Miniprotein binders against q5jf28. Designs and how they scored, part 6

Target 1, 318 residues: q5jf28
Amino acid sequence: MERERLIKTVEAILRGAGYRVARLDLKGSCFDLVASRLFLLLFIKATVNIDTITEEQAEDLKRLAKFFKASPLIVGLRSKSGELEEGVVYERFGIYALRPETLYDALLNNELPAVFAERGGLYVRINGELLRELREKHGYSVNELAQLLGVSRKSLLNYERGEQAVSLDVAIQLEEIFDEALAEPIDILRAKVEADLNVKPETPLEREVFERLKKLGLGLVKVKKAPFNAISTEDDIRLLTGIDERKTRSTIKRAEMVAEVGRIVNSGGVFILEKTKAEVVSEVPLIPKESLEEVKDADELIELIDKLKKEIKEKLFS

## First folded at step 17 (miniprotein)

Design y7
Fold by OpenDDE base, look of step 20:
Structure y7 (fold): chain B 318 residues (1-318), chain A 120 residues (1-120)
Amino acid sequence: as target 1 above (318 residues)
Amino acid sequence: DPELREARDLLEQAIELLHEAVRLLQEALRTGDSSLLEEAADLLTEALHIVQEAIELAQSTGSDDRAIRRLRFAWMLMRLAIIIAREAMETGDPELVELALTLLEWAYEMIQEALEILSK
C-alpha cells in the first residue's frame, strides 16, 4: 500500500508539472516511473525507504539515465536514520534521493533544493567568488569573518575557493551577514551520472541473441532490472529489447510496459524468444530468434518489426 | 491553547470537506458525471485553504514539527488531487479519478495523524 501510494504521488507530481509519464508495475525494477517534458527526461525509483535500493538497481538506473541523457532520481520518505527532510537532497550510489515535497517544489514551484545531507549533517555549496567579493566589500579580513562565523581561517579560504561545502548553520549566518543568497541550488533535474554501459549478457540465450544483434550492426546495453533485457542501438535506431525462452504471462506484461516506456523515451520495442510464433503485444513484436537470421542488418530488422505491427493492425480492423 | 484548539477545529472541517470530495469523486467514477469532478475540486480548494490556516496556527504556537510536516504533506496531496481531478474533467480518464482518490486517502491519514499529535 505505502509504496503504491508513493508511486501514484510521484506520478501526480510529474503530471501536474506537465510531464508525459509511464508508470511500471514491476517489482524489483530499477525505475518505477519514466517521465518526459521538452528536453527533460527522468527515470525515477520510488521507494519508501531509500536505503532499500540495491547497488544493482542503482547501477542499472544510472545506465539508463546515461544512455538516454536523462536524470536518475530516487523518491522516498525515509532512510535508515529516520524521516527524510523537505528541501534536502540525499544521495545513494551517486543518485540524488529526495522527498515528494522536494520534487513538487522543484517541478511545480521552480524551487530547486540547495541543502544536501552528508555524514549526518546538512550542507550547502556556496558561490565562493561571491563570498570573497562580499567579504572584501564589507571590509572583513579572512580572520575577522572566520572568527565571526566560528570557523577556521583555512575553512573560510576553502569556502571562497569552492573546495569545501559549508554547514547549513554557517550558510544561514553568511546570508544574514551579507543579506544576499549564497547557496547554490542543486539541479536535481539535470543530474550527470557515471555508468558502465559495457555489461555482459548473463544467460546463454542472451549471449546468443547479443552476438546475433551485434552481427546486424547493433550496439547493446545490458540492463538487468527493467522490463527489457537490453537496449539495442544503431544511429537513430533504439529498441528496448526483451529476451525470453518462451512466451509467458510475464512476457506479455513486460511487453506492455516496454510499449509504455518506449512512448516516453521515443524508442521501439521488441521481444526475441527462443521459441515463439511471430505475434504482437501492445504494438511490441514477439519474434523467434531464428528471425534474426533472416535479416541482414538493423534496417531490415526494423522493417520486419514494422511489417509485423502493420499486419496485426490490419487483422484487428478486418 | 486557544490557537491550537482553533487549528484542530479547522482540521476537522477540512476532513469533512475531504470526505465530501471523496464521495463526489467516487460517484463521478461510478456515473461518469464530470460535473461532480468540478464540485469536488472546489471543495478541495476550500479544504486546502483551511489546512494552510491550520499550519500557520500550529507554527505560531510552536507545535510539534511532526504534525506540521504531515499537514504540509497533506496540503501537497490535496493540491495534486485538485490538479488531477481537473485533468480528469478534460480527458474523461477514470484512472485519473482513481489517482485523485488515492492522494486524498493519504491526505486524510496525514491530517488524522497530525490531529492525534496536536491533541497530546
Scores: ipSAE 0.886, ipTM 0.960, lowest interface PAE 0.5, mean pLDDT 93
Fold by ESMFold2, fold request of step 21:
Order: sequence, then C-alpha cells, then structure tokens
Structure y7 (fold): chain B 318 residues (1-318), chain A 120 residues (1-120)
Amino acid sequence: as target 1 above (318 residues)
Amino acid sequence: DPELREARDLLEQAIELLHEAVRLLQEALRTGDSSLLEEAADLLTEALHIVQEAIELAQSTGSDDRAIRRLRFAWMLMRLAIIIAREAMETGDPELVELALTLLEWAYEMIQEALEILSK
C-alpha cells in the first residue's frame, strides 16, 4: 500500500536524522509518527493525497502540537491539483504540508525550504530590509526596480517593508540582479500553531471520567483522533489518557501505542475503563473508573499507577 | 539517443545490484547474520552512484521530467535503505531490515517506471 510505504519512508528519514521515532498503526489517527531529537519534537501525518486529511484530524494534530510544543507536519505526494513539488511548502488547515524529499533535505542536508504555494502560484518571503539596502546600494529608485521586475511601485514598497511575499519568478530575478540570498527559509521544524484546546467530551463515560480527573486537580485536553482520548496534566504530571467501556483487542493495541508515544513525548499513560480488573499493558495501566474515587489527588493517582505496575509485574514473574 | 540508451543501461545495472542487496537482506532476516547487512549496504552504495550517473545523463538530454522525478525519489529511498541497514547492524533489530526492504521495493518500482518512460 502506497500510504504504508510513505509512513515508513518518513520514519526512515527521521531515523536517518537521529530522531527517536514512534510509528502508529491506527486508522484515522491525526498523526502517524511522532519523533524527537534534543529540543525538537515533530508530529507527522503521512497521507498520499494531502487533501484527504479531515478537519477533525488537523485540529487534533494542532492540539497535540500546541500542547507538546511540537511542530506539526503533513507529508504527502499529491494534492487535488496534482503532484506536490519538491522544495515547496503547502498548507492545509494551518499545517505545513510537503513531500518526503523536502523533509529529507531539511533534516539530512540542513536545507530548509523557502518556497510556499498559495492561491495564484508559488511565493517566497524575503528579507525586505536587505532588499532595500541592496536597491539603494545599486542606485535603483523604487520605480526603476519595480519596472525591472514587472511589479507595481506599491508591491515593491511592501516587499521592502516585509509586508508581502514575492512571486517565485520575482525572487529569482532579485537574486540574479543582486547576487545575494534574499529568501527567508520556512522553519518547518519549529512551526507555531494555534488550536482550541477546549473540546467537549464525546460520550457520557468520557464526561464522567473527565469530571473526576478534574476533581483530582488534573487539567484535560481532549483529542478525538489519537490512540488516547485526552491528555491529563497537572504541574509536571502528563498522562496520555485512554477511555473505553471494556478491555478489547483495540484497547490493548491503543495502550501499546500510548506507551510508545509516551516514551517520545516524555509522558505516562493510563486507560480508564467502565468495567475491568486492574492490569498493565506495556507499562500502561488499565484501571476501572471506580479507582478514581479511591484517590484524593493527582499524586495519589500516580502512586496507584506505580503500585499497579509493580504488583502486576510481580504476579506475572511467577 | 546514445546518452539515453546509456542511462537505461546504467539503470539496468543498478537493478541487478538492487536485487542482490534485497536477497542479502532477506537472508539476513532468515539467518540473523548481520554481516550480510553490511554487504547489502555496500552493493546499495554502488547502485546509488550508478543511479545518480543515470539521472545526470537523462537530465542532460532533456528527458521527461516524470522519469527524472521518479529516479530522484528512488535515489532517496536507496540512500535511506543504506542508512537503515547500518542501524539494523548496530541494533540487531529485524524490523529495521524489513523497513529497508520496503524502501527498496518502492525504489525498484520507481526505477522500472522511469525506464518505461525513458523507452518512449
């Protein structure tokens, strides 16, 4: 399958650049990979056609990126308009989208892209102050340079003020005229995104669990398209929190993914179930919701989690 | 066109090296013999240089951009497969060998598609 190959290619790029990587196998998830290196954290959705990402997926991807101070990325091969071009940054729902070759260049060759696609064509943001200095040094008036480039005087002034990007053609002409690098790279590794972190619970069980977790002093960031339902947080505590009615094979698979993601984002994990006996999957406890009534605050919840992990491990050792 | 025929001949050579590298990776999975991973990486490195030469020839003749894009993508996949095979040697992780094989399967398909385009 072409999507599976794309995900694996992105994983290989990240590994080749020295990132620790967790790869997800969850249909409909807002991300397929999460990767970290030093102070960089990336959440990546891989999709062959970038126009197939849904608004729900994009908003959750941005929520995770905002919460974890990570850069969200879409990596793909095509759009509804045709093939994506190497070295060009596209945008969907406020998230940068690009080809794997563009990611490869950024991570393995330290060559960030500078060209972005927008309605009307390809554009580049330039160092407007340097442009003005070069124009004056070469003796061009604003009118003279505008005429040479085939743009209006108003556009040229906007370029120099940093208020408007130039077309790719104009960027090429400017660099030919002045023999200087004017293009400003796009920092796809440290993209800042805005996201609404106030998302309502989806089910009565989620609402009940969220209310109890809030009483323990935990804040909640709900997500819909991830192996977990929310992130529970208080001070230095972070728990990737799953919620299910009962333990199923899907629950176990999600817990395993939560464990892997947690290692990359330095967070714990827990699943709260309507009905279950306490157990542990891949260092992620599965506990009944009633256990939340038996602890008084977030610290006691962490103590319960730690004790369960110890007790379950000891029983299995026999 | 003689330069185009040369590019195609180079790509056929690269495919032969690719097939042998794939065989070595599959054998490494079966046997656990990590020395086969280094041998595969060496063959892939040779194939990588051959593909780059073929790209330069095809590009200089004004060949169809669709073929050149496929070859550049294959080049990247092969480079990544070399890197991943080396990580597999260092870690002993068979899943990394499977990852390298997936990359090479796609690279092979891209080279074959490029050859088809260049033959027209």
Scores: ipSAE 0.883, ipTM 0.958, lowest interface PAE 0.4, mean pLDDT 91
Fold by OpenDDE base, last read:
Structure y7 (fold): chain B 318 residues (1-318), chain A 120 residues (1-120)
Amino acid sequence: as target 1 above (318 residues)
Amino acid sequence: DPELREARDLLEQAIELLHEAVRLLQEALRTGDSSLLEEAADLLTEALHIVQEAIELAQSTGSDDRAIRRLRFAWMLMRLAIIIAREAMETGDPELVELALTLLEWAYEMIQEALEILSK
């Protein structure tokens, strides 16, 4: 099974759910798809085996998700232990991982998964307050219900407090006893992740560009595994920022991808090069680093970007 | 098992409908005739119901879960192909037709693998 078919399937799921989607053809990227609908933004890594994601990719994926207030997802078919199950949430590096079917159900059927995999078992989070209310309503003591379920008194008390997840078998047994759904759905579409946003630039050129952009008032978030090298931000200004020493075919392709991603995340794009003539690729300016000395602040940088876009549009229609 | 035989016969019918839908989508790409996209979507809708019935029969017979999982995956791919084909009809975007074709190719493979499992 090819990675490309999986990416296309995930794209189709997102489109079918009415998301605007950008697909990236970038090997080693921390995400392959970005999708937006209303207030939901998703960064998705698609990989046949979810255990092939690197820690560095996962860190960048979480970094993007945190910055854009998006949910990161891994979509895959299998792990090292075997095939992934439908309706089950897995985790890699603090990122939810699931099968395409699970994403389909969540997006098209509005059915969020409740089962998660941990340490080779299946578990569910339950509404602990509801469990207590149902136990009391049916006249069970903590000891009686714990004995009926084959669990410890301590475990049952932890379930009622929401401090411990329940095994799938025990969750099924509880729902059968009470004839009521107790499983709490996992909101994979609004996953909160922690990430370090203070990553240092890797190259001398990135350091120089970062120092110049900081002098213009811009905050910078370094990203390693994306078509851009950083996100530059000030208030309402957001720029997906590429940094390359020289214009290459890779620079052009990355600029095209930055344009597509930028439309989904409502952000501009710019590439800053060690040496180039000013040009525009897919509405993304390629500018020499010296142009950053000609502007005083972030607003003047945006004006320069907009001017370059306009001048090229005029040349194409003249 | 007569129910297992019926499930296999249904899957063979679904494959025939899939092949015809793929033909129509390919012709739509070649000609730009968007009416073929709706016809393909209708055939796929019929095939989708047939695959659903085959899944239910395979489940009732206690068939290999590997076959059932493949059929459910194929069902999803077919359902997505219908949605994408209709979107292609509205937008006129040939890339969406290519996307639908990719989904149906994979659905076909999944149904074939399921048939092989159900025949052992």
Scores: ipSAE 0.881, ipTM 0.957, lowest interface PAE 0.5, mean pLDDT 93
Fold by OpenDDE base, fold request of step 21:
Structure y7 (fold): chain B 318 residues (1-318), chain A 120 residues (1-120)
Amino acid sequence: as target 1 above (318 residues)
Amino acid sequence: DPELREARDLLEQAIELLHEAVRLLQEALRTGDSSLLEEAADLLTEALHIVQEAIELAQSTGSDDRAIRRLRFAWMLMRLAIIIAREAMETGDPELVELALTLLEWAYEMIQEALEILSK
């Protein structure tokens, strides 16, 4: 109940901000929502307790974000330490984590959070150059201002160099002394994350399909915790690629999710099965792996996918 | 505290408006009458202002921060429900009406929990 309400709340925030949104009903997925608006793309994991995200989920979430040039986010209510605070950015596995209210303010009010939590304290980044200019303008020596703030001379010099984050209490004092905003906002909507895109296939069928797709000129990014198994890519071609042994109810549901995600991330979808008849589910072709032997390159694969989509659309309206 | 009593009275009023808005959204979902969505959005807008006033009163009295946080969360949920209800009116998508109803159910729970805290 609480998780579902949280996902729906995050969906509402994204919709209210004018994003196109796809919600996934996939337990254990590294993301529950994907959303796009203009040049912004977000992959969001919604979890009541942000400490429940696994490292594997976080790595896949970062992998998707890196590949699509998107920002990964965790939206939650609490941690192991208690309730999350509004306006505070937390971090898990190099991914920003925040409350729904913080996301609301960022998306609907254009108010980015400036406070982040680290090691049980609250901190901000400040404009160190502006701090120096203000200090000099007001006639404070480094020693005088450091004494006024209750910090070391070394700490103040590190603040002015941007080499050290400032405690929230010291930041408030600085803003009070100078009557000017010094806290730098955290751009949660344009987070840059690092991820390994060179993950190996896990199953024999995935290995076979990956080797065939590589022979067609496609690059492959393996994803473990998504409705698809990989992203197949060549230049402008991007395919959310499912790989299953057999058509199951899970395959159908994942294909539906791939269609929804594909619309948001401007990517096609395909499922490659060990054994199936060619069919289309929610505009996503399900093809036998043998169909990969009938095409010479990635362009011919796209042509095959488009042909299958067209033939089924014509059958539905005939 | 008179201000705390006023805040509780306002929250009770907001609950009444919320209940009527939920009724209208449920009827819209049942009948497909989109005019009920605008009426619900208007009631929720009134309730939203009342909740805002209650938050301000609770803050001025130094009330329990746990109540204030719940009311802020409820306010956000209600604001989102208004946006979603109006989008549902424009699109005719019943899933958006269901989304708004989910938000309002949670908002109601948050207001009730806040009232319980403010009544101690």
Scores: ipSAE 0.879, ipTM 0.958, lowest interface PAE 0.5, mean pLDDT 93

## First folded at step 18 (miniprotein)

Design z2
Fold by ESMFold2, look of step 18:
Structure z2 (fold): chain B 318 residues (1-318), chain A 120 residues (1-120)
Amino acid sequence: as target 1 above (318 residues)
Amino acid sequence: DPELREARDLLEQAIELLHEAVRLLQEALRTGDSSLLEEAADLLTEALHIVQEAIELAQSTGSDDRAIRRLRFAWMLMRLAIIIAREAMETGDPDLVDLALTLLQWAYDMIQEALEILSK
């Protein structure tokens, strides 16, 4: 399948650039890969056609990126308008979208893209102050340079003031005329996004569990399209928190993914189930919701989690 | 015509090297023999240079951009496969061998599609 090949290609790019990577195998998830290197953190949705990402997925991807101070990215091959172009940044729901080759260049060649797609074509933001300096040094009036480029005098003034991006064709002409790099790169590795972090519980069980966790002093950031239902947080505590009615094969797979993601984002994990016996899957405790009534605050919850993890570790070493 | 024919011949050579590299990676998975990973990476490095030469020839003849884009994508996939195969050798992780195989299978398909475009 072309999507599997795409996800593996993105994983290879990240690994080749020295990132620690966790890959999710969860259909409908808002991200497929999370990766970190030094202080950089990326959440990546890989999809062959970038227009198939849903608004719900995009909002969750932005919520995770905002909470973890990460850069969200969409990596794809096509849009509804055709093939994506190498070196061009597209945008969907406020998230940058780009081809694998563009990510490869940014990470392995240290060459950030500068061209972006908007209605009507391809554009570049330029260093307007440098443009003015170069124009004056070469002896062009504003009118003379505008005529040479085929743009209005007003547009040229806006370019120099940094108030308007130039078309790709104009950017190429400017660099030919002045033999200087004028393009401003797009920092896809540190993109900042806005997201509403106050999302309500989706089910009565979620509401009940969130209320219990809030009584323990934990804040909650709800997500809909991830292997976990929320991030539970207080001070230094961060828990990727899953909620299910009972332990199923799906629950086990989600817990395994939570463990993998947690290593990359430096967070613990826990699943709270309506019906279960306490156990640990891949360092992630699965506990019955009644256990939340047996602890008095967030610190005691962490102690319970740590105790369960240590008990399983000791059994394995015995 | 002569330079385009040369580019196609180079791509056929690269495909033969890719096929052998895939065989070596599959054998390395079966046997656990890490020396096969290094041999595969060496063949891929040779194939990478051959594909780059073919791209340069195709560009100099004004060949169809669709073919050239596919070849550049294949080049990237092969470069990544070399990196991943070497990581597999260092770590002993068979999942990295599977990753490299997936990259090479796609690179093969891209080269074949480019050849079809160049042969129309």
Scores: ipSAE 0.885, ipTM 0.959, lowest interface PAE 0.4, mean pLDDT 91
Fold by OpenDDE base, look of step 18:
Structure z2 (fold): chain B 318 residues (1-318), chain A 120 residues (1-120)
Amino acid sequence: as target 1 above (318 residues)
Amino acid sequence: DPELREARDLLEQAIELLHEAVRLLQEALRTGDSSLLEEAADLLTEALHIVQEAIELAQSTGSDDRAIRRLRFAWMLMRLAIIIAREAMETGDPDLVDLALTLLQWAYDMIQEALEILSK
């Protein structure tokens, strides 16, 4: 119940902020929501306890975010240490994690959080140059201000260089001393993450399909914890690629999810099966792997996909 | 504390409005009558103001921060439910009505928990 409420709340926040949203009903997925508005794209994992995300899920979430130039987010209520605080950014595996309220404020009120949690404390990044200017303007030496704040001279110099985050208590004291905002907001909507895009296929069928798609000129990004198995790409071509041995109820559901995700991330979808007849599910073609032998390059593959989509639309309206 | 008593009374009123809004949304799902969504949104708007006043009173009395946090969360959920109910009215999408109902149920739970804290 709590997880479903949380996902629905995050969906409502995104919708309320005017995002187009696709929700995934896929257990174990690295994301539960994908949302787009203008130039912002978000991949969101919603989990009641943010410490339940696995490293594998986080890696895939970062991989998707890096590939699509999106921001990855974890939205949750608590951690192993207790309830998450409103207005505080947490981190798991290099992904920002926050409460629904913090996301609400960022998206509906345009209020980005400035406080982050690290090692059981609360910290803020400050504009170090502004701090120096204010210190000099008010006539404080480095030693005098450091003493007033109860910090070392070295710490204050590191603050002024932007090399060290400031404790929340010290940040509050600085803002009180200078009567000026020094806290730098954390742009959770434009988070840059690093990810390894060179993940190997896991199954013999994935290896075979990847080798064939590479021969067609396509680059491949393997994803483990998504409704698709890879992203196939060449220039402007982006295909959310599912790979299955045979058509199952799971294949159909994943194809439906791929269609929804594809609309948000402006990408096509295809499922390549070891054994199937050519068909289309929710505008996503299911093709036999042998069809990859009939095409010469990526463009011919796209033409095949488009032809299959067209033939089904014509049958539905005939 | 008179202010704390007033805050509790306001929250009880908000709960009554929430119950009626939930009833209207459920009836809208059953009947497809979109006019009930507008009525529900209006009731929720009133309830939202009442919850805001209750938060302010609870803050002024130095009440338990756990209650205030729950009320702020409930306020957010109610605000979202209004937005979603209005979108449902425009689109006719019953899934949005179900979404709004989920938000309101959670808001109700949060207000109840806050009332329990404020009554100790």
Scores: ipSAE 0.879, ipTM 0.957, lowest interface PAE 0.5, mean pLDDT 93

